# Miniprotein binders against a7ua95r516to809: the designs that were tried, part 206

Target 1, 294 residues: a7ua95r516to809
Amino acid sequence: ASLSLLSISDLVPDLQFIFFWMSNAIEILYFIQQKSPAYMQTIELMDDKAGSKESLLSATISANEEAMTILEEVIMYTFQQCVYYITKTLYVVLPGLLDCNPFGTEPSSEQCRRAAGVCVCAVCVMPEAVRRVVSVFQTTSDLLQQYQVHSEIQSQMFAYLFFFTNVSLFNQLIDKGPARGWFQRSRVLQIQASVKILLDWAKGAGHNHLAQKFFAKFCSTVTILASPPQQLSQMSWKALCAEHPSLKPVQLHRILTQYQLMAELGPLPIWQPSSEDEAYIYRTVDLLESFENH
Below, E stands for the ipSAE of ESMFold2; O stands for the ipSAE of OpenDDE; V2 stands for 0.75 times the mean of E and O plus 0.25 times the DockQ between their complexes.

## First folded at step 16 (miniprotein)

Design dl10 (at its last look DockQ between E and O 0.97; V2 from the best seeds 0.83)
Fold by OpenDDE base, look of step 16:
Structure dl10 (fold): chain B 294 residues (1-294), chain A 95 residues (1-95)
Amino acid sequence: as target 1 above (294 residues)
Amino acid sequence: SLRKRAEELERKAQELKEKVEELRREAEEKGAPDEVEELLRYAEEMAQAAKWLARLAEIALERGDPRLARLLLRAAKILLDLAELLIKEAERMME
């Protein structure tokens, strides 16, 4: 109940502190990494007849290593906290993306964060359901930039968020799509258009490569489902596997089976799995994607 | 308490910074080798980093995250201990 009302804006105050800690921890870690070699070299080169140099060097090495290890843990912890809060908001808004009609003329109910009053930016002209998803990513981006978080950490965060989004959308589409009519051609085209808007945003935000990589499975699924029957029926199993390497055989088989049912197509021998894939199409455990092992 | 520990570490960090400044003046007066100045600079930087970590821990406590605070304080303590060792070595080299 409470989760359904949670917006990314509600989490901004908490996220700001997390990003603050993360950014500062990264800065201090970097400082130690940059300074410690020079100081250790200085200690090594000291003329110490008293024999304390070796002890000091050992203590310095140990202290630096331990401090850096703890700081890495702080960074990882804060990173995980950010991901936790952000993915909670994504979980709430992502289902709306599948039900979105981007061809409708529904006005945006929310004002642009970047401008006071009426804004005509790319985000403000988006369908509401798409805008809500983009708003989560944009808010994340803005916070990362505001606190000058290291670029590598930014990339890792967006990689995970895109991964999460892909898994969530893919699983929902595969599992609930037939029952909700998301496999109907008109609905698929709406989904395709909505996803395109999201991908265009990601491209504009400088995350094109990550978006293409991590949305590949969902995009492949939507692409297949959006294909006209006349076109798709001409593609063999092998050709479809080659065109959509992100899909496991069981996933492709499921998509094609549901497509066949939806389009009221008769048996298509050309879609028959290869002998090598035949055993894999029955591995239902591999049908849905896991949120683990990212 | 974690709050008290944070305050103590912040105080200790400041004390070490002041000690470094004192020793730096003495080193200059005595014509100590460059290595002494480098040790003192290293100690000062570690003490400063520790001070920031302690402050970050205080904020974490205020925000209700004692886990994060403990990590930050642990790191701060390590850096302060290192700073103390560096200062002691600098003092020894000035005798």
Scores: ipSAE 0.835, ipTM 0.949, lowest interface PAE 0.4, mean pLDDT 92
Fold by ESMFold2, look of step 16:
Structure dl10 (fold): chain B 294 residues (1-294), chain A 95 residues (1-95)
Amino acid sequence: as target 1 above (294 residues)
Amino acid sequence: SLRKRAEELERKAQELKEKVEELRREAEEKGAPDEVEELLRYAEEMAQAAKWLARLAEIALERGDPRLARLLLRAAKILLDLAELLIKEAERMME
């Protein structure tokens, strides 16, 4: 039910320890991987006068394989712990992106200063709801760099965080959008602007490719909803599917239905699903995304 | 207890590192084959890694994560046993 209202800063002490273990486990794993081949070659080339060379080589290979396997388990375990804590805070702050008005008057400047303890231009000029999400990502990035976590692991971390963000925003928009008025065009434009700020952060942080890849479904949804009626009504079902391949037929159908309601359009023949898609547009089990579908 | 196990492994790792340093001096004095120096360097590096893993496990126990500590100690034990094996082989090669 209700989650704790903890900020990311409240979780930093716990995350520091987890990143400490993770980074050390990675370093030791890398050390073994880089050193093992040369040493095993030395053993293989030794004179086998005592007859112990094959036993030593076999034991060395076995020990290295077992140790590396266990260290990989440690890295996976600590990675999942980091993800658990970080997504716990993301879950609390992400809904605000759908409700905020990046064009309206907010006390975000004062709130941004107090929350950060220091004023930074990029953070202080954005809506508080967006700032809260950016703060989670920025804190994560700072910790990963502070502990010198391997760049491949850093990329995997942000890939998962962006995936989580996309699923959370998409599911909430589809599920709660009718009741919350989020399909109104003016609201969709506000959502689009808020997400643009987040995507700009990701680009500036060096994660543009990951953000483009993992936000595709949510961005496609917002793009369709933000389209002027005269423009969208000229696009066939097949054209929409081709332009937005991240959307499943049931999802595209639901989005167009909500669009028709808010634009006061009746059913359009040009939006009739293709024959191969028609079997799938009523599969409500495929409407919402799973957090496990990476 | 896991805490006593972690302290034991860290102590053994330090003991092996000190033994390796003594054996490297002895190998220099005897003019031992180059392979002896390589085995001793390998043993020292494995003992050092085991020591790091044992310390990480101690910290995990202090933070209440015995599952993480158990994994770290398993890896530490494996590397320490390998270090002991390498030391024994180096000693045999030094006659």
Scores: ipSAE 0.746, ipTM 0.931, lowest interface PAE 0.6, mean pLDDT 85
ESMFold2 (binder alone), look of step 16: mean pLDDT 90; pTM 0.891

Design dl11 (at its last look DockQ between E and O 0.95; V2 from the best seeds 0.81)
Fold by OpenDDE base, look of step 16:
Structure dl11 (fold): chain B 294 residues (1-294), chain A 95 residues (1-95)
Amino acid sequence: as target 1 above (294 residues)
Amino acid sequence: SLRKRAEELERKAQELKEKVEELRREAEEKGAPEEVEELLKYAEEMAQAAKWLAELAEIALERGDPRLARLLLRAAKILLDLAELLIKEAERMME
């Protein structure tokens, strides 16, 4: 199937197996971690007959360490596989979020997976483009819960997915926004409303802190662009930097420059970068976010 | 083949579990020290974990993931080897 037609529902059967392996590997790892100290202590307290005790203890330690290391590799491998499949689906649906008009009445094309019939849950009443994104996250959450994946792994999964989403949306907005008209105030307000729905979902799902942390850059960008010219023109470069610490100087500068063009504002001395930041605003390599090193 | 290895590990795990049960009976009859029972319990648990890992590996093979299967089988083998060592020590302590 073409990437464009890939839905999260299509991947559920494969994801189920991955989560199954991951969950079982975690359980076995945890079992070894809990039992090993007690058994090692038992061996240590044994009578030393013919020097076998030391050898047995050494072998036990080595075997447990090696087994746990391999199980950790299994967990990481399965984790990466999950991320790979889930991010592919996100890649497909995220652009729709930027083009979404949440204020319009668009018919829902998909039925709620939670109900056999018409559902009026918070997800079902969402604009279609937002619902598609939320569906990816909700499906992930449901699978994690279904297989009782350790909470720490769940948190790491959502941290990465939110990170990926933020980078993707931010980069698309910065790179394509001017050409697509996403910097127009009316369009920005639509984006802001769509993102709010996503963040509200994340809050309801218990991931508020992670969402706030990892969406900070995209949210900051949208907040600036959504600001009325009268308000934003009164804010200095330093004030904007302080209010939006997630944005690099080059990113803030680009946003403000595009804002000026969109709003047909002349040069604003108050937005002039500080002498300290002046060197950084030309670092175009830092303009877009990287998916690396997360 | 990886499948054959998985089957062999599952068989070995079952054999070790049976051996543990046999030795538990002998230990009870001989009035062996508590340490023997603890070693046997540890061996049984490791053998059981290894069996589960081997089963997971078989599923991975069925799903076309030999990389995952190899990791799981490697872990299973390590745990079985440990179980064997524990059983041998228990046997020695019962002499």
Scores: ipSAE 0.798, ipTM 0.936, lowest interface PAE 0.5, mean pLDDT 91
Fold by ESMFold2, look of step 16:
Structure dl11 (fold): chain B 294 residues (1-294), chain A 95 residues (1-95)
Amino acid sequence: as target 1 above (294 residues)
Amino acid sequence: SLRKRAEELERKAQELKEKVEELRREAEEKGAPEEVEELLKYAEEMAQAAKWLAELAEIALERGDPRLARLLLRAAKILLDLAELLIKEAERMME
């Protein structure tokens, strides 16, 4: 079956097995790691009879190191499988964030619609496009918790998912934004609101630091595009670089060029790149981000 | 057959666990040194881990992932070989 056409719900049975193997491999690795030092100390304290002590210790060290190395390969393999399947579903649902209007969405919960004007409503109204993305993140979080995956691995998983989300959204905005009208100010404000909902989910799920770190490029882009023209045109290139260090010179230049066009600020360049950056504002190879983890 | 290999390693791991249990009782009856009991405990734990790995490999084969199964069985064999070495040393120390 083609995994690019499936929802996260359709993938749960397969993901359960992958998380099962990953979690068990982590537990076995930890078991060996915790037991090995004490036993090797026992071997080191043994009387050296027939000269077997050094040979036994060497064989034990070698066996533990080889087994742990293989288990690390298993963990990496299963982690990459999880990331592959989960990001395939994210890739399908993420474009909707750039097209949705979170301000005009009616509450989808009948409870919330009937409770209008009462603060007892605990439901957050969420556009369908945002809900689809949150569903992927939430399902992933639920599976990691269900299989009691070590918190360090859970953090790595969400770091990769947020990195993937950032790259996907940024690349689509930069590449398709002019043709899709995504640089229109009203659209940028809608995108900003949708991203805020995702960031709120990440904070509530305990991943605020990771989200701030790995969404930085996309968030910086939206922040610049959402800025009032009067305020942005008064900022120097150097000030913008300092406020948005996640953006490469070619990326910042492209964003500002699109901003100037859509804000109708005339054809003359407003922001003057530094001498150092002037060499880099046309480096097309640096414009879009890679999905590689380099 | 990779499935036959997984079943063989699981069976061998169980056999080593049973052998260790018998040897631990023999060591207690003989009044063997504390080091013998510690080596046998280590061997038992390694055989248990190897059994766990073989069981995971069988599930991986059932789900059609022979690459994962091969990795798990390689680790299982390493731990079983270590368990055998520890048992051999413990037996030598028991005379």
Scores: ipSAE 0.719, ipTM 0.920, lowest interface PAE 0.7, mean pLDDT 85
ESMFold2 (binder alone), look of step 16: mean pLDDT 90; pTM 0.891

Design dl12 (at its last look DockQ between E and O 0.96; V2 from the best seeds 0.83)
Fold by ESMFold2, look of step 16:
Structure dl12 (fold): chain B 294 residues (1-294), chain A 95 residues (1-95)
Amino acid sequence: as target 1 above (294 residues)
Amino acid sequence: SLRKRAEELERKAQELKEKVEELRREAEEKGAPEEVEELLKYAEEMAQAAKWLAALAEIALERGDPRLARLLLRAAKILLDLAELLIKEAERMME
């Protein structure tokens, strides 16, 4: 029943409860924060003829601080649980973006039109591999809205989901790309088109700034690989670094190596790393991104 | 055991809310200082928050998340103990 737990639709009941707890914990935390200063001032202004004011004030401060700390832990815990479930689903569906042919038939669009009459939702016009990823993001967005989660936390969640998506796609492309044929020019153009559809969804969903920020490394990689050989062979190492600051030297070097192989180009003198970068192109420990870099 | 604890805390929270309502009525009858009403309002709000947390913990136990339930019950206990202290101080001030 493990694969069943990885489908976003199968996870919705669990996610609903986690968002329920998260939203309620946020509300209770806000409630305590809003009320505490006024009540503390009342206690400070009390007549203390019985000598109990100081112990009451101390106990009140301690209780509020500890309760708020615990509620912050609850919010963090539930946020991490949401991310855990959602990223397990993303991990399963993301590789399909690298295998996707977005220029093919429109089966998802036709199914949506048939099942619900004339469909106007953007998800129905997407290739299935893109639709599966978008469905995870859209379901997350719908749940956050349903439970009225504060917009700051919604932004944090999508920031992490886009970060995770970028790391996952980049690592798989770099690590598995040679064996899977993902560096073939036709495949790179298909990947570029699929990512464009995903970014368009993110823009329409109000997350354009987060997507641009957190997809930068993967998008830079695809942009370089999609460049025509006549244009790319005219760009020096320094120019490529300047155009793609999200790429580490070892990463850019690997991407150019793969490009040379697929375009049947020999080593190009203008792609030689600068002296300051030369030590870094051998740092294979820096080739793949960590999910903990965010 | 955690389920019994959650039920106990929710029951105590409701009991304290009811006690606060009676004490606020009594404080008005006696013409108690304004600070008594404020302490009782604070106690009622803390007891309500504790009740809310205990109910969330019961749901967490039904869903098989005892770690979340323990966190929620810890917070509920802290707020409930605070509510009791505020009530006792209010009672003292009404003497």
Scores: ipSAE 0.734, ipTM 0.929, lowest interface PAE 0.6, mean pLDDT 85
Fold by OpenDDE base, look of step 16:
Structure dl12 (fold): chain B 294 residues (1-294), chain A 95 residues (1-95)
Amino acid sequence: as target 1 above (294 residues)
Amino acid sequence: SLRKRAEELERKAQELKEKVEELRREAEEKGAPEEVEELLKYAEEMAQAAKWLAALAEIALERGDPRLARLLLRAAKILLDLAELLIKEAERMME
């Protein structure tokens, strides 16, 4: 199937098996971790008959360590598979969030219309583009809960998904925003409202801290762009750096430059980078975020 | 084949569980020390875990993931080998 037609619902059957393997591997790993010390202690306390005790203990330690290592690899592998499939779906739906007008009257989801008529749940009242993104996260959450995946793994999953989402949205906004008119104040306000809905969902889902942390760069960008010219023109480079520490100097400089062009502002000396940052604003390699090294 | 290996490991796991039950009865009859029962319990738990891993591997094979299946089978084999060692030690302690 073409990536353009891929929905999270289409992936659910495959994801279910992956989560099943992951959950079971975690359970077995946990079992070994909890039981092994007690059994080793039992062996240690045994009477040494013909030197068999030391060999048995060594073999037990080695076997447990090796088994646990393999199980960790299984968990990592299944985790990566989940991320792979989920991020593919996100890749398809995320661009729609930037073009979304959340202030318009959009019809409720087709699924809710078919099942219950007019649904007024928080998800059904969302703009379609936002709902599609939220649906990916909600489906992920539901699957994690269904298979009772360890909370730490759940947190890591959402951390990565939020990271991926932030990088994707940020890069698209910075790279394509000027050409697509996303830097226009009216469009920025739409984006800001859409992101707020997503963040509100994350908060309701218990992932507020992660969302705030990993969406910081995109949110900062949107906040700057949404600021009225009268307000933003009064803020110095240093003040903006301090208020938006998630942005690199080159990123802030690009945002301000594009803002200036969009708002038809003349040169603003107050936005001039500090002498310390002057060398960094030309590091175009650092402009876009990387998906690597998370 | 990986499938054959999975089936063999499941069979072996079941055999070891049955052996544990046999040895538990013998241990009780002989009045064996508590350490024997503990070793047998450990062996049983390892054999059971291995059986689950082998079953998971079979599902992985059915879903077309031989990489995952190999990992699961490797872990299962390690646990079964450990169970065998524990059983042998228990037997020795009962002599």
Scores: ipSAE 0.831, ipTM 0.949, lowest interface PAE 0.5, mean pLDDT 92
ESMFold2 (binder alone), look of step 16: mean pLDDT 90; pTM 0.888

Design dl13 (at its last look DockQ between E and O 0.89; V2 from the best seeds 0.77)
Fold by ESMFold2, look of step 16:
Structure dl13 (fold): chain B 294 residues (1-294), chain A 95 residues (1-95)
Amino acid sequence: as target 1 above (294 residues)
Amino acid sequence: SLRKRAEELERKAQELKEKVEELRREAEEKGAPEEVEELLEYAEAMAQSAKWLARLAEIALERGDPRLARLLLRAAKILLDLAELLIKEAERMME
């Protein structure tokens, strides 16, 4: 089947098998690492009347090391399979975040209106585009917990998923933003609100530090674009670099260029790159992020 | 074939588990050294792990992933061979 057409719910059966294999490999690896030393010490302390102790101990050490190496490869292979399936789903749903309006005209449910006792409900409504992305993250989290996957591996999984999400959103904003009108301030504010919903999910799921680390580039971009012209036009290049260290010079320069066009600002001397950065603002090979930089 | 190898490893693992259980009862009746029980416990864990890995490999083959199946069977073989060595040493110590 074409993975570009599948929802995360369509992939759950396949992911269940992959997490099942992964979790069993982890359990066996853990047993070898944690329990086998005690058994090997028993072998070391045995009476060696027949002279077989050293041969048995050597064979046991060799078998344990070889098995652990293979089990680590199983874990890595199954991890890569999970990432492959999940990121194919993310790739399909992430662009919708850039087009959605989280402040949209979707009416509050009748249930929500009655519960609050007012025409406008205080209960938040999650936009469909955001819900689709959150569903991928939440389904992944649920599967990892269901199969009791070790917490370090769960963290590595979400580190990569957040990295992938950041790269996808940043690249699409930079590459398609002019044609799609995404650099207009009202659109940037809508994008910022949508991303906040994702960040709130990550915080509630215990992944706040990973999300802050791996979303930094996209969030910095949106923060700059959302700034009022009077405030941003008074910030120097050095101040912007210091405030947004995740942005490469070519990326910051491109963002400021788009901001100038959107706000109808002429060239600003205060935004002139430092002499250190001047050679780097034209390196178009560095403009878009690689999905391989995790 | 790879499927036949998985079935053979699972069968041998089950045979070794059954042998370990019989040897543990024999060791208890004979009052064998404590080290024998620990070797047999280790052998049982290795045989059980090998059996499970072989079963996981069969499932991987059913799902069309022979690469995963080959990895699982390599690990299963290693653990099964270790279980066999532990059993032989335990038997020697009970003689």
Scores: ipSAE 0.782, ipTM 0.941, lowest interface PAE 0.5, mean pLDDT 85
Fold by OpenDDE base, look of step 16:
Structure dl13 (fold): chain B 294 residues (1-294), chain A 95 residues (1-95)
Amino acid sequence: as target 1 above (294 residues)
Amino acid sequence: SLRKRAEELERKAQELKEKVEELRREAEEKGAPEEVEELLEYAEAMAQSAKWLARLAEIALERGDPRLARLLLRAAKILLDLAELLIKEAERMME
C-alpha cells in the first residue's frame, strides 16, 4: 500500500504480534531475573560432592546471563519494529496538524473506534487532523495496555514517539513554515490550539511529563510566533533565551528573523544576540533537529 | 530448518518437564534432601520458559521473521541445556 494511504488501523494486526512477542519476552526475562539469584544461592549452599557444585554454578550463571542478554535483544528488536511502524503512520498524519483549523467545524470522516456509532468522546470531537494524530498514540497506548507491556517500556515508547513528533513538527515548521504561511499569526494560533489538544490528550493519558519534556522545542517555537508583536518586542534576546531554553541560539534567531519579516517589523536592537551567542546563530547545521541518537 | 529446530526444542522441553516430574516422585520416595527439589523446580522453570520461547519462535516463523525466531530459539536452547544440567545434578544427589 502507498505510504500516503497507510493508517494506524492497517498496522494493528502486525503490531499486535510484535507487542505479543515483546510482552512475552519481557515476562520471561523478568522471571529469570527474579528467580536466578535464589536458585544460584541454593546451588552455592549445596554440599560440594566431587566438585560438581562449582561447575554447576558457573554453568548456571553463564546460562542465565546469556539468556537474559538474548531476551533483551528480542525486546529491543521488537521495540524497534513497533517504533518503525508507528512512526511511519505519524509521518503521514503529522503534516495535517500544521494545516489544521481547529476553530472550524470539520466533519469527522472516521468513526470512533471506542463506540459502535456516533461518539462524543474527547477524541471524536477533535478536528480531523488532530484526531488522526491522537489516534496513532491512542492505538499505541491501547495495544501496550492490552498486552500488559512493562511500564518502563511503555514510557520509553511514548518518549520516543513524542520525540519523533516534536522533531518532525519543528523541522517542518522551521523549514516550510514561511513558504506555507504558518508563521502568520492566525495560522500560528491554529497550530497552537491543535497542539494544545494533543498535549491535553497526553495529559489525560498519563504522559504529561513526557509530553512537556519532548514537545518543549516545538511548543516554544509556537509560543514565540503566537506572541503579539507588542509583547514580543518587549522581550530581549537574553529574556527569550531564558524563557525558551530548549531552543538553540540559531533556532531562536531564525524564528525571530522570520517573525520580523512576517510582522513587517524593522530591526529590533533588543533582539540582538549576545556576544556569547553571536557565533552560534550562524551554525545552520544546528537549525533543524536530528532524529538520530535517541 | 528453523521450524524443525523449534519443534525439537519444544519436544525436548516437554520431555524435560516429564523427567522432572518423574524425579520428584523418586525424590519423595527416597526422602531426598530439599536441595534436590529446588534443583528440580529450577529445571522445570527453565524448561517451561524454553517451551514458550520455542512457541514464540514458531509464531515468528509463521509471520515471516526468521531473525526473531533465531533469537528466541537460541535462548530456548540455552535454558534447556541448563535444565538438563540441573536434572543431572539432581539425579546424582539421589544416588
Scores: ipSAE 0.685, ipTM 0.896, lowest interface PAE 0.6, mean pLDDT 91
ESMFold2 (binder alone), look of step 16: mean pLDDT 90; pTM 0.892

